# Ledger of designs, part 8: VHH binders against Interferon-induced very large GTPase 1 (GVINP1)

Target 1, 242 residues: Interferon-induced very large GTPase 1 (GVINP1), of Homo sapiens (Human) (q7z2y8r1479to1720)
Amino acid sequence: DKRLFVLSILGLQSSGKSTVLNALFGLQFTVSAGKCTQGAYMQLLKVEETFTEELGFDFVLAVDTEGLRAPEHSNKSKDRDNELVTFVIGLANLTLINIFGENPSEMQDILQIVVQAFLRMKQVKIFPSCLFVHQNVGEATATDQTMDGRRRLEQKLDEMAAIAAEQEQCLDVTCFSDVIRFDVNTHVYYFAHLWDGNPPMAPPNPRYSHNVQQLKSRILMTATQESRGNIMKISDVKSRVQ

## First folded at step 23 (VHH)

Design u23 (from p1 with D109E)
Fold by OpenDDE, fold request of step 24:
Structure u23 (fold): chain B 242 residues (1-242), chain A 121 residues (1-121)
Amino acid sequence: as target 1 above (242 residues)
Amino acid sequence: QVQLVESGGGVVQPGRSLRLSCAASGFTFSIYAMHWYRQAPGKQRELVARISWSGGSTNYADSVKGRFTISRDNSKNTMYLQMNSLKPEDTAVYYCAAGYVWYTGDHFEYWGQGTQVTVSS
């Protein structure tokens, strides 16, 4: 029975989630502008046998999900998104929450769904980890803007947590950090634009590469920490999907 | 810019020792597993040794086991290969390669240009 580290990514449609995954895994996830990935795509990656003991797992399961749609869609679509997000978060040891741009409405939508899902997991005593990836952050990444961005994100997360808590009748939850272990300073990563300029002739942005390295570092840390606890086995995945 | 630069190669007699170095720059060295490969003339590239990101785990090809030692210093962003009891069969260009933890097989994110090792009487 092989051990799995499950890494998933969630985000709105066309938010660049596949690009992030590709950068992380060196894989070719289909980056298609406009085609809704239906469902979840899973890729199983074998860990080098020499390193399995040190890592604590044998495989990495990378899960790419369909882009989440904004609430403008039918009630049925919202329910589906909620179910999908809950499923993916429940399955994963670590979920990357991908946010593209600074649209407050879009941000609120995804945060609401994600926070709700994490709260549901807490209720069933599942405590997955998450990292936020905020893409398309302008060059003015002055320490102040990043700090302000983090504060804003934290505030929004706390607001969503309070709302979710009320809906689920969880009296002990007042902020997002009550839902899961979360530090806005260490669990949020800001990504520059992939390209330095306008594609297709724009060169890759070295900042993006640097951001990817930072994220990789955090993922490794998280993976090694999670493996010291209750690592998921392949047999357990089957039971969770049912 | 990402760079892997091998050094320490040369010409030595059988039974002698060499120490190779691979200096890394442009990426977070401490989160990458590092590898030594070699390619002899007319032969395919083969794995020589690998080391985990922390240095806690190592593996060697059977042909070099007991003679070669792979190590790393993350504070210096450098990987090493101590080669003892060198044989003519060890003659090759030696390459360093870097891969993230879930890179498998011979797929690596970064490669060096190689350093020549020649063992001859």
Scores: ipSAE 0.844, ipTM 0.928, lowest interface PAE 0.6, mean pLDDT 89
Fold by ESMFold2, last read:
Order: structure tokens, then sequence, then C-alpha cells
Structure u23 (fold): chain B 242 residues (1-242), chain A 121 residues (1-121)
């Protein structure tokens, strides 16, 4: 029975999620990925057999979503998005949360959904990991990964966790690190603007390429850590999806 | 700019040894699996050897097993191929390639330009 590492990516509609997908999956993430539920697409990627014992798994299941809608849409759309996010987070060993720009309202929208989903996973004793990818921030922020930017995100996550805990009546949750294992210094990755200027005449931003390498390094580290104690087999994932 | 540069190729007599190097730049070498491929005239490119990002796992083509040794030094961003007991059948252009955990086959992220190895008397 083969072991499976499940990696998912979530983000609001029009949040640049496809750019992160292309940076991580390249040409391997094709339109042949099968839809396993409304709004989610999956592609199974085989790990080279030589490396599977060292890595701790045989396959990567890449889970992509259609993109979450902004809250100003109907409540029916919010219910669908909440169900989708809860399903995807519950399935994944590692979830990448894609945030575009520095608009507080948009940031709050995605964080609210994600924090609620992780709290629900805690309630059923499922402990997935997450990384935040914060795209299209100022060049200084992406280069320096400033302590002020990290502190602001941590504060907002803690605020969302406290609100979700009150709504769910979870007495033991006061901050985001009570919900999942989280360290704002190692779990948040800032990406510069993809282009140096305005396309089509602007060249690609080399800082973005550096940011991708940093993210890939963390993903590999996280995947090897997860594989040592709680990696799922393909048969288990089939059962969980059904 | 990402670059993989092979070196150490040349013309040698059968039974001799040669050591190839692949110097990497422009990406985080220590998280990539590394590969040697070769292509002889009129033949398809074939795997020679591969090595994991840490160096802990290796694999060799049957035709070179016991004669070739792949290694890497992450502090120098360099992979090596020690080729012993060379045969005329080893004559080929040798390429290095780099792939992250889900890149495999002919669509690896990065490829070198190749170095010629010729074994003849």
Amino acid sequence: as target 1 above (242 residues)
Amino acid sequence: QVQLVESGGGVVQPGRSLRLSCAASGFTFSIYAMHWYRQAPGKQRELVARISWSGGSTNYADSVKGRFTISRDNSKNTMYLQMNSLKPEDTAVYYCAAGYVWYTGDHFEYWGQGTQVTVSS
C-alpha cells in the first residue's frame, strides 16, 4: 500500500493563486487533473522510487480549488466556500493559504474562513499544517520579511481565532497557536510583485524566484516531518473522500 | 539565472577513469534531487545515476552499476560522477539535471548543456 502526502492550495478568487501553482507545479499540473468534489481538483504525482524511503511517501496529491469568492457574494456562496475549505483542509497534510496584496478586508475574508476550518479540524482531532503565502507585497516587505508585517498578521490571526472560538464556544482557544501549530516567523512567506514594472514590457522580478525557492525548502521540510508519524496511505484517502 | 554546468569530460582509453562535475547556481541546490543522463550518437537519452537532495539515496542504470559512483557536496553546490573501468559503450554526451520532489522524467526543472566523454583507443 502506497503512502500519500496531500498538499492543497487555497485563496480568494482573483488572488493570484494560479501564479503560485505554476511556480510550484510547473507543467505537471495539467487540465487532466480530476475533479473529486465541487470546486476542488486533484492531481496525483508519483515520487521517484529511489527517494521514497528517505522522503517517507510514494505520491503527492496536489489539491487545487476554483478560488473562494469575496464575502459580498451571496450567503449560499459563503456556505459552499466554507464546506469546500473545511473538506480540503481536513484532507490535506499541508495547506498553502494564498493572500494577495495588503487590503485588510480581503485579508480578513480569507483568514476568517481558514481559521474557522482549522478550528473545526481541532474539534475532530485532525491536525493539518499550514503555510501562508502573502503575494504582491511591497518590495521591502518581500525582501526583508519585516517583523512588523509578521506581527500584524499574527495579531489578525489571533483575533480571528478568538472570534471563532467564541462562536464555537471553545473555552481553551485564545490565539491562533491554540488552533494549530503555528510560528509566524517560519510559516509565513512573502512574495514580491511578479514583474519589475507593468507587463508585458516588464521583466520578471528575480526576488519572486528567490521567494519560490524559500517556499519549496519549507514544503520539503514539512513533508518529511509529516511523513514520519501520520502520513496517510492511498486507500485511506479514498475512504476519506468517499 | 539558473545554471547547471558540466565539466571533466574528455577522451580516454578503455579501462581508465574519469570524474565529471556538475556545478549549480541560481537555485537552492540542497533541496533538489540530482541526475546524470547520457546520450550516445543515434540513441535516446538514458539515465545513468541519480542522487537525493541529501545524498542519502542513489540509483544506477544496470549498465554502469559497480563502475560509476554518484555523489554530491551541498556546501559547494556540486554533484559528481566517478566513472571507473570505462568502456567504448560509455561514449556519450553526459548531462546533469535537477528536479524537485515532484519533477521526474524528461521534464526536470533544470538541465545542463552536457559534456562529451569519448572512450577509444
Scores: ipSAE 0.688, ipTM 0.875, lowest interface PAE 0.9, mean pLDDT 79
Fold by OpenDDE, fold request of step 24:
Structure u23 (fold): chain B 242 residues (1-242), chain A 121 residues (1-121)
Amino acid sequence: as target 1 above (242 residues)
Amino acid sequence: QVQLVESGGGVVQPGRSLRLSCAASGFTFSIYAMHWYRQAPGKQRELVARISWSGGSTNYADSVKGRFTISRDNSKNTMYLQMNSLKPEDTAVYYCAAGYVWYTGDHFEYWGQGTQVTVSS
């Protein structure tokens, strides 16, 4: 029975989720313009045997998910999204929440779904980790803009947490940090554009590479921390999926 | 720009020692497992040694076990290979390779250009 670290990514349709995963791990998730991943795509990565003891697990399960649809879709679609998100978050040790752009409406939608899912996990005593990846953030993100952005995000998350708490009758939840361990300064990563200019002739953006490294670092930290606790086994995952 | 630069290679007599270095730049060195590979003339590239991101775990090819020591200094973004009791069979181009913490096999994100080690009487 091998030990697993499960990493998942969530985000709206066409938000670049697969791109992030590919950039992180050199994976071959299908990045196609216009074709959305259906359901969840999982890749099992074997950890080098030499490092398994130090790392604390034997495999990494990377989970790419179908893009979430905007709430303007049918009630049925919303329910499906909620179920999917809850499932994915419940399965994962770490979930990357991918946000593309600065559309307030879209951001609100995804945050609401995600926060609710995490709250549900808390109720069943599952405490997964979460990192936010905010893509397509303009270069001019002076330290000030980033700070403002973080504050806004935190406020929105707190708002969503309060709403979710009311819906789920969780009296002890007033902010997002009550739902999961969260620090807006360490759990939110802003990504520059992948390309420096207009593809296909544009070179890769060095800032993007730097951002990827930062995220990799955080993922490693999270993984090692999780391994010191209750590490998931393959049998556990199977049980959760069934 | 990401770079791995090997150094310390040369020509030595059997029984002598060499110390190789791999200087890394352009990425977060401390979150990458590092590897030494070598390729002898007419032979396939083979793993020599690997070291975890922290340096806490190491592994060696059987052919070099007890003679070679892999180490790293994350503060200097440098990996080392101490090669003792060198043999003619150790003659090869030695390559440095970097992979994220759980990469396996020959799938590495970054490779050096290599440094020549020649052991001859």
Scores: ipSAE 0.839, ipTM 0.926, lowest interface PAE 0.6, mean pLDDT 89
Fold by ESMFold2, last read:
Structure u23 (fold): chain B 242 residues (1-242), chain A 121 residues (1-121)
Amino acid sequence: as target 1 above (242 residues)
Amino acid sequence: QVQLVESGGGVVQPGRSLRLSCAASGFTFSIYAMHWYRQAPGKQRELVARISWSGGSTNYADSVKGRFTISRDNSKNTMYLQMNSLKPEDTAVYYCAAGYVWYTGDHFEYWGQGTQVTVSS
């Protein structure tokens, strides 16, 4: 039975999610993607057999969601987004949380939904990995993140974890690292804007390309670690997506 | 700017050896699987050898097994092909190619310009 690594990407509409997908998967993703369920698109990528034992899996399932809508007053829209996020996080070995820039209102809403979803996975003993990818941030942030910025993000995630834990009555959860394995210094990536100025006259931003290589390096490391644990088989994934 | 630059090609007599190098820049070499391909005039391009990002896994075309050895040095961002016991049939332009861990086929992300190897009496 063939082994499968599931990589998902979540993000709000207009968050730069498609740019990250193209940077990670290129032509391969754009040619073969097909809709699997309402709100999610999936593509199966075969790994070269020479490398499968070293890598720990035979296929990658790339899962892309339709962009989540900005927070709405409609209960129906929020319930749909919450269900989609919970499904995608529960399906994936690694989920990339794609966040546009430093917009506080959009950041707070998506972070709360994501933290709640991971807490629900903890309650059913599923421990997926995540990486946060912040798009279109300042050049200094994209090059280096100051310790102050990372500390503030960690504090925000810890606050949201504590709130979610009280709502779910999980008294053994006091911070985000109690919910999932998380290190703010290695699991958070900041991407410069794609262009150095206004297209089409602007050249591509070389800092963005560097950020992509850093992310690719972390994805490989995480995928190798996940595959040495409890890796899914293709038959298991068919059951989950039905 | 990503570059893959092959070197070490030349004209040699059958039975001799050559060592090809592929120097990489502009990307994180250590997370890419590396490949040697070759193309003789009038022939389709064919795989010669491949090596994983760590160097731990390799594969060779049947026509070169036992004669060629692929290796890499991630500290120097360089891949090598040691070509022993060369035959006239090994005459071709040799290309290096790089693909991230799940790229397959000959649709790799980066390709070099090639270096000519000619084996003749």
Scores: ipSAE 0.705, ipTM 0.885, lowest interface PAE 0.8, mean pLDDT 79
Fold by OpenDDE, last read:
Structure u23 (fold): chain B 242 residues (1-242), chain A 121 residues (1-121)
Amino acid sequence: as target 1 above (242 residues)
Amino acid sequence: QVQLVESGGGVVQPGRSLRLSCAASGFTFSIYAMHWYRQAPGKQRELVARISWSGGSTNYADSVKGRFTISRDNSKNTMYLQMNSLKPEDTAVYYCAAGYVWYTGDHFEYWGQGTQVTVSS
């Protein structure tokens, strides 16, 4: 029975989820703007045998998901999205929450669904980890904007946590950090644009590469930490999917 | 820009020693597993040695086991290959390769340009 580290990514449609996964894994997830991932796409990656002991797992299961709030599913979209998010978060050791842009409405929608899913996991004593990837953050005053951005995100998360707590009748939850282990300073990563300008002539943005490295570092840390606790086995995944 | 630069190669007689270095820049060295590969003339590239990101785990090809030692210094962003008891069969271009935890086989994220090692009497 092989050990698995499950890494999932969630985000709104066309938020750049697959791009992030590709950058992380060197894989070819579907990135085309015109084609939306349907459901969840899973790839099993074998860990080098020499390193399995240090990592604490034998495989990485990468899970790419369809974009949330897809127009194609407008009428049934909320329930379906909720189910999908709950499933993905429940399956994963680590979930990347991908946010594109600063649209308050969109941000609120995804955060609400995600926070509710984490709260549900807490109720069943599942404690997955999450990292936020916030893309399309303007270059101007990156440090100040990021600080303000973090504060805003934290406030929104806390707000959503409070709402979710009321809905689920969880009296002990008042903020997002009550739902899962979360530090806005270490669990949120801001990504620059992939390109410096407009493709196809635009060069790659070095800042994006740097951002990817930061995220990789955090993922490794999380993976090694998780392996010391609740490592899923392939058999466990099968049971959860059924 | 990401760079892996190999050094320390040269021409030596059989039984002698060489120490190769791979200097890394442009990425977070400490989160990558590092590898030495070599390619002899007319032969396929083959794994020589690998080391985990922390340096806690190592593996060697059977042909070099007991003679070569792979190590790394994350503070210097450098990987090393101590090659002892060199044989003519060790003659090859030696390459440094970097991979994240899920990179396996010959598919690595970054490669060096290689350094020539020649063992000849």
Scores: ipSAE 0.840, ipTM 0.926, lowest interface PAE 0.6, mean pLDDT 89

Design u23 (from p1 with D109E)
Fold by ESMFold2, last read:
Structure u23 (fold): chain B 242 residues (1-242), chain A 121 residues (1-121)
Amino acid sequence: as target 1 above (242 residues)
Amino acid sequence: QVQLVESGGGVVQPGRSLRLSCAASGFTFSIYAMHWYRQAPGKQRELVARISWSGGSTNYADSVKGRFTISRDNSKNTMYLQMNSLKPEDTAVYYCAAGYVWYTGDHFEYWGQGTQVTVSS
C-alpha cells in the first residue's frame, strides 16, 4: 500500500507564494496542469522508489491555494477563505504559511484565519505540522533582527490564539503553543528580498538561495518525522471516493 | 554558487579499477540524493547509480551491478563511485547530479560538468 505526504502552501494574494513554490519544486511543478478543487491546485509527485522505504512515503501531494484576500464588501469571500484554509490544513501533513513584508493588517488577516483553523483541528484531534515563511523582510539573516521578528510573530500568534480560544470557549488554550506543537525558533523561516536592491534592475539576492536550503532541510526533517505516525495511505483515499 | 566537480577519470586498461569523486559546494549536501550518470558518444545519457541523502539506500544500473559501488561522505560533501572490472563499454563522460526528495528522472536540480573515463588497451 502506497503512502502519501501532503504539503500545502497558504498565503494572501500577491504574497510571493509562487516564488516559494518555484524555489521548492522548480521545473517539476506545473501549476496549470494541476488538479483544482475548492480553490486548491493539486499535483501528485512520485518519489524515486529507491528512497521510499528510507523516506517513509511514496508520493507527495503538492497543494497550492488560490491567494487569500480580506473582503471589502461581503462575507462570502471571508467564508470561502475560511473553508479553503480549513480544508487545506485538515488535508495536509505540513502546511507552509507564507507572509510577505511587514504590513500589520495583511499579517493579521492571514494569521487570524490560520490560527482559527488550527484550533479547530486540535478540537477534532487532528495534529498537522506548520512552518512560517516570512518573505521580503529587511535584514532577514541578521541575528538580532531575526530574534525580534520571531518575538513579534510569537506575540501576534499568542494574541490570535487567545481570541480564538475565547470565541470557541476553549478553557485550556491561552497561547499558540497550546493549539499546535510550535517553536518560534525552529518553525519560522525568514527570506531575504529575492532581488538585491529595487526591482526590476536589481541583481538576484544570494541570501534568498541560502534561505531556501534552510527551509528544505526543515521540510525533509518534518516529512520523515510525520511519516512515522501520521501519514495517510493512498488506498484509504481511493476507497472514500468510490 | 552551487558547484559539483567530478574528478578521478582517465584512461585505463580493461579489468582495472578507477574511483571517481564528486565534490559539492554551495548547497546543503546532506539533504540531497546523489546520482552518477554517464554518456558515451552518440548515445543517450543513462543512470549508473544513485544514493540517498544519508547513504542508506542505493540503486545501480543492471550493466554495472556487482562491479560499481556508490558511496558518500557527508562530512566532506563528497560522493564517490568505485568502478571495478572496467570494460570498454564503460567508456563515457561521467556526471554527478543532485536532487532533493521529489526530483526524479534526469531533471535534477544540479549537474556537474563531467569527467572522461576511457577503457582501452
Scores: ipSAE 0.701, ipTM 0.880, lowest interface PAE 0.8, mean pLDDT 79
Fold by ESMFold2, fold request of step 24:
Structure u23 (fold): chain B 242 residues (1-242), chain A 121 residues (1-121)
Amino acid sequence: as target 1 above (242 residues)
Amino acid sequence: QVQLVESGGGVVQPGRSLRLSCAASGFTFSIYAMHWYRQAPGKQRELVARISWSGGSTNYADSVKGRFTISRDNSKNTMYLQMNSLKPEDTAVYYCAAGYVWYTGDHFEYWGQGTQVTVSS
């Protein structure tokens, strides 16, 4: 009868998703893994006592996908990715969409699937939260290019929302913010390169550590907002997963 | 990068007070739960007090309830432990620790180096 906050991370295989996972969860957690389904790996994480008292959930379920494959022309591969992303988004309170580099076009097929999954959630009156994490962005470019990157991502998401709305015959949707609560200025997080230059001669990039703290702050803010009405009990999550 | 620096330890007589500080840097202090632990010679490390990220919730070991008060000032990135009515049994090295949401038990993300508190006649 304990309550659960579900946090999912999506992204291409080898796109720095494991680096974000390590930055958020570390390597020393004891794991009570949930049942693996549809290429998703689940870790159950106990919440620190004072956070439980203030947030009202006892565990975080971290959902890590098997890593989505590089874009191909195969419809069979696309169907598996679509099913996996829809499942993960349908389960999660908060989904992190991990994008490698400064241009979101590298994951356009996956963004299309994500937008369609969120539109389907809207149709059943479920409004999960979403954050975009852009990795491998240069520090000087990050300040100026994150504004441009945010604009480009927003434009692409709006285009995909309009296309998905037509496909799903949802006439009240014209942009991505009609699909879910989305503010491009607060829901897109840029991570600098992990190293200042090329390893092994490069030192660790201190801006990456700062980016992690910013993401942690947003996750906590989101969890606080969700605690006011949308946190599921563990029993409810078990039935949905199985 | 990350530092937790305890200060305010020393030698005091029973019945007196000390105030410990834990100054934090290199991370976003205001989103972490903060903890005081202590370890006496030959004893296991034990929780003394904890305080939530917002400061809205606190918890104390039974041995210090009513005598010790934990607090935090997020604008100064500092946690405090006011220790009143000190007893010889309070003699220990006192450590501060910081943990985000899913860091529990002895797996807290950050630990200080400790400050010695000695209570003797």
Scores: ipSAE 0.661, ipTM 0.847, lowest interface PAE 0.9, mean pLDDT 78
Fold by OpenDDE, last read:
Structure u23 (fold): chain B 242 residues (1-242), chain A 121 residues (1-121)
Amino acid sequence: as target 1 above (242 residues)
Amino acid sequence: QVQLVESGGGVVQPGRSLRLSCAASGFTFSIYAMHWYRQAPGKQRELVARISWSGGSTNYADSVKGRFTISRDNSKNTMYLQMNSLKPEDTAVYYCAAGYVWYTGDHFEYWGQGTQVTVSS
């Protein structure tokens, strides 16, 4: 029974989730503008046997999910999104929350769903990790913008946590860090634009590459830490998916 | 720009030693597993040695086990291959390759241009 590290990504439709996964792992997830991944697409990656002891797992399961819909969609769509997010977060050791742009309404929607899902996991004593990837962040005031962005994100997460706590009657939760281990300074990554200019003639943005490296570093750290406490077996995953 | 630059190759007699270096730049070296490959004329590229990101785990091809030692210095962004007791069969172009913690087959993210090692009497 082989050990499995599950990495998933969530985000709104057309937020560039698959692009992030491809950049991270050299995978061939479907990247198409305007097309929505249906359901969840999973790829199993084998860890080199030489490194399995250091990592603590034998395989990585990368999970790409369909884009979450904006509030303009029907109530049924919201329920589906909630179910999907809960499922994916429950399955994963680490979930990447992908946010594209600075649209407050979009951010609110995804954060609400995500925070609720994490709270539900806490209630069943599952403590997955998460990292936020905020894409399409302008270069001009990267440091200031990132600081302000982090503050805003933290505030929003705390707000959502409080709301969720009330809904779920969790009296011990007042902020997002009460739901899961979270530090806005170390668990949020801002990504530059993928391209330096407008494609197809634009070259890749070196800053984007750098951002990917930072994220990779954090993922490795998280993976090694998670493997010390809660290692999933392939049999466990099969049972959860079925 | 990402670069892997191999050095230390040359012509040596059988039984002698060489030390190869691979200098990395343009990416976070310390999170990548590093590999030495070699390709002899008319042969397929083959793995020589690999080392984990921390340097805590190593593996060698059977043909070089006991003779070659792979190591790395993350502070210098450099990987090494100490080659002892060289044989004519070790003659090849040696390549440095970098891969993340998981791989998709033999596809690594970054490759060097290679350095020639010739073992001849």
Scores: ipSAE 0.848, ipTM 0.933, lowest interface PAE 0.5, mean pLDDT 90
Fold by OpenDDE, look of step 23:
Structure u23 (fold): chain B 242 residues (1-242), chain A 121 residues (1-121)
Amino acid sequence: as target 1 above (242 residues)
Amino acid sequence: QVQLVESGGGVVQPGRSLRLSCAASGFTFSIYAMHWYRQAPGKQRELVARISWSGGSTNYADSVKGRFTISRDNSKNTMYLQMNSLKPEDTAVYYCAAGYVWYTGDHFEYWGQGTQVTVSS
């Protein structure tokens, strides 16, 4: 019975989820303009045997998911999205929440679904981790803009937590950090543009590489911490999916 | 810019020792498993040794077990290979390779240019 660390990514359709996964792990998730990943695409990565004891697991399961709010599913999209998000979060040790751009309405919808899913997990004593990846963040020159962005995100998450708490009749939840272990300063990553300029002639943006390294570092930290407390066996994963 | 720079290679007589270094820059060294590979003339590249990101776990090719020691100093972003009791069969270009955390020996993000080690009487 092998041990699994499950990493998943959620986000809107065409938000660059697969690109992030590819950049993180050198994976070959299909990045196609116009073709939406349907359902979930999973890749199993074998951990080097020499490192399995130190790491605490034998495999990494990377899960790329269908984009949320896909136009093809307009009428049933919300319920489907809720189910998908709940399933993915329930399956994963760590979920990357990918946010592209600063559209407040789209962000709110995703955050509401995500927060509700985490709250449901808490109710059944599942405690997954999450990291936020905010992409296409302009050259926010000033440390101040990032701080403001973080503050806004935290506020929004807290609002969503309050709403979810009311809906689920959870009296002990007043903020997002009551739902899951979360620090807006350490669990939110802002990604620069992949390219420095306009493709196809634009060179890669060095800042993007740096951002990837930061995220990798956090993922490793999370993985090693999770392995010490909640080692999922393949059999456990099967039981969760059922 | 990401760089892996090997050093410490040279020409030595059989039975002598060399210490290779791999200096890393441009990425977060402490989250990467590091590897030494070597390629002899007319032969395929082969794994020599690997070390985990923390240095807590190591593995060696059978041909170098007991003679070679891989280590790392994360504070210096440097990996080492102590090579003792060198043999003519150890003659090769030695390469440093970096893989993120759990990467197996078949996929690495970064490679050095290599350093020549020649063992001859």
Scores: ipSAE 0.835, ipTM 0.926, lowest interface PAE 0.6, mean pLDDT 89
Fold by ESMFold2, fold request of step 24:
Structure u23 (fold): chain B 242 residues (1-242), chain A 121 residues (1-121)
Amino acid sequence: as target 1 above (242 residues)
Amino acid sequence: QVQLVESGGGVVQPGRSLRLSCAASGFTFSIYAMHWYRQAPGKQRELVARISWSGGSTNYADSVKGRFTISRDNSKNTMYLQMNSLKPEDTAVYYCAAGYVWYTGDHFEYWGQGTQVTVSS
């Protein structure tokens, strides 16, 4: 009878995914996570009972993946990555897609897999939410740089949605916003580099901390909105995975 | 830099009132649940009261229910504890703490350094 909010994070190996996980979940995740299936780790977090009715759920299931394209999986990495991404997107109410670097071009195959996974969810009438976390972009205070990055990401996602729509024969899909509810200005979060300067001598970057606060605000809003809709009971998690 | 700064502590006689404040900076106050804890010498830290990010949900320890009131003003990034009908057993250092949705117990992200409340005749 307990209500569950499922949050997943996806990203390439060495993409700063663990830093975002630590910022969101802290020590609790690094100590308590249990392996659920090959490539995915899960931890159940209980929400303070005083807040559960205002929030709309009683537990959070945090889902972490092994980094995509891990070296030990190189010979079968594409098929494994497809299976893993489909699993975590199909399981989650909200998926954070962690991108490392100046633009998403280095992750073309990963973004295509993600777009295809969301398209498959649309076809079975499951509508998970998605946020992009774009880390280690240059100076995050240069708003013009991030606006150009947003336009480029949107163009790439639209291109991949059109390609996936042809492959899956989905005639009603022409852009990524046809696949899921998405607005490049509200669903993409840019993170400054973690350190203010070059490690090991650099202090923590206060802009990174501010970026984390903005992401947390959006996650809380998204989770609250989803809890008013089709929030899962714990038993529904089993039926959601295929 | 994150700061939680308690104020309003002091020495008062039994039956009197104090109002504690917790001023917050360096994080988005309005998405955090806020808590008052207290610790008397030689004792473990204990919850006094908690309040949700919106102020819509509150909870109190049985020992203070009806005497203490927690509140917050998100426009001022400040949480308050109104402490009425003070007793010697309320003597402690009072701490504020902030936790996001899934932080609970003593695993809160931010803690203040505390303010002393002493109730004696």
Scores: ipSAE 0.698, ipTM 0.876, lowest interface PAE 0.9, mean pLDDT 79

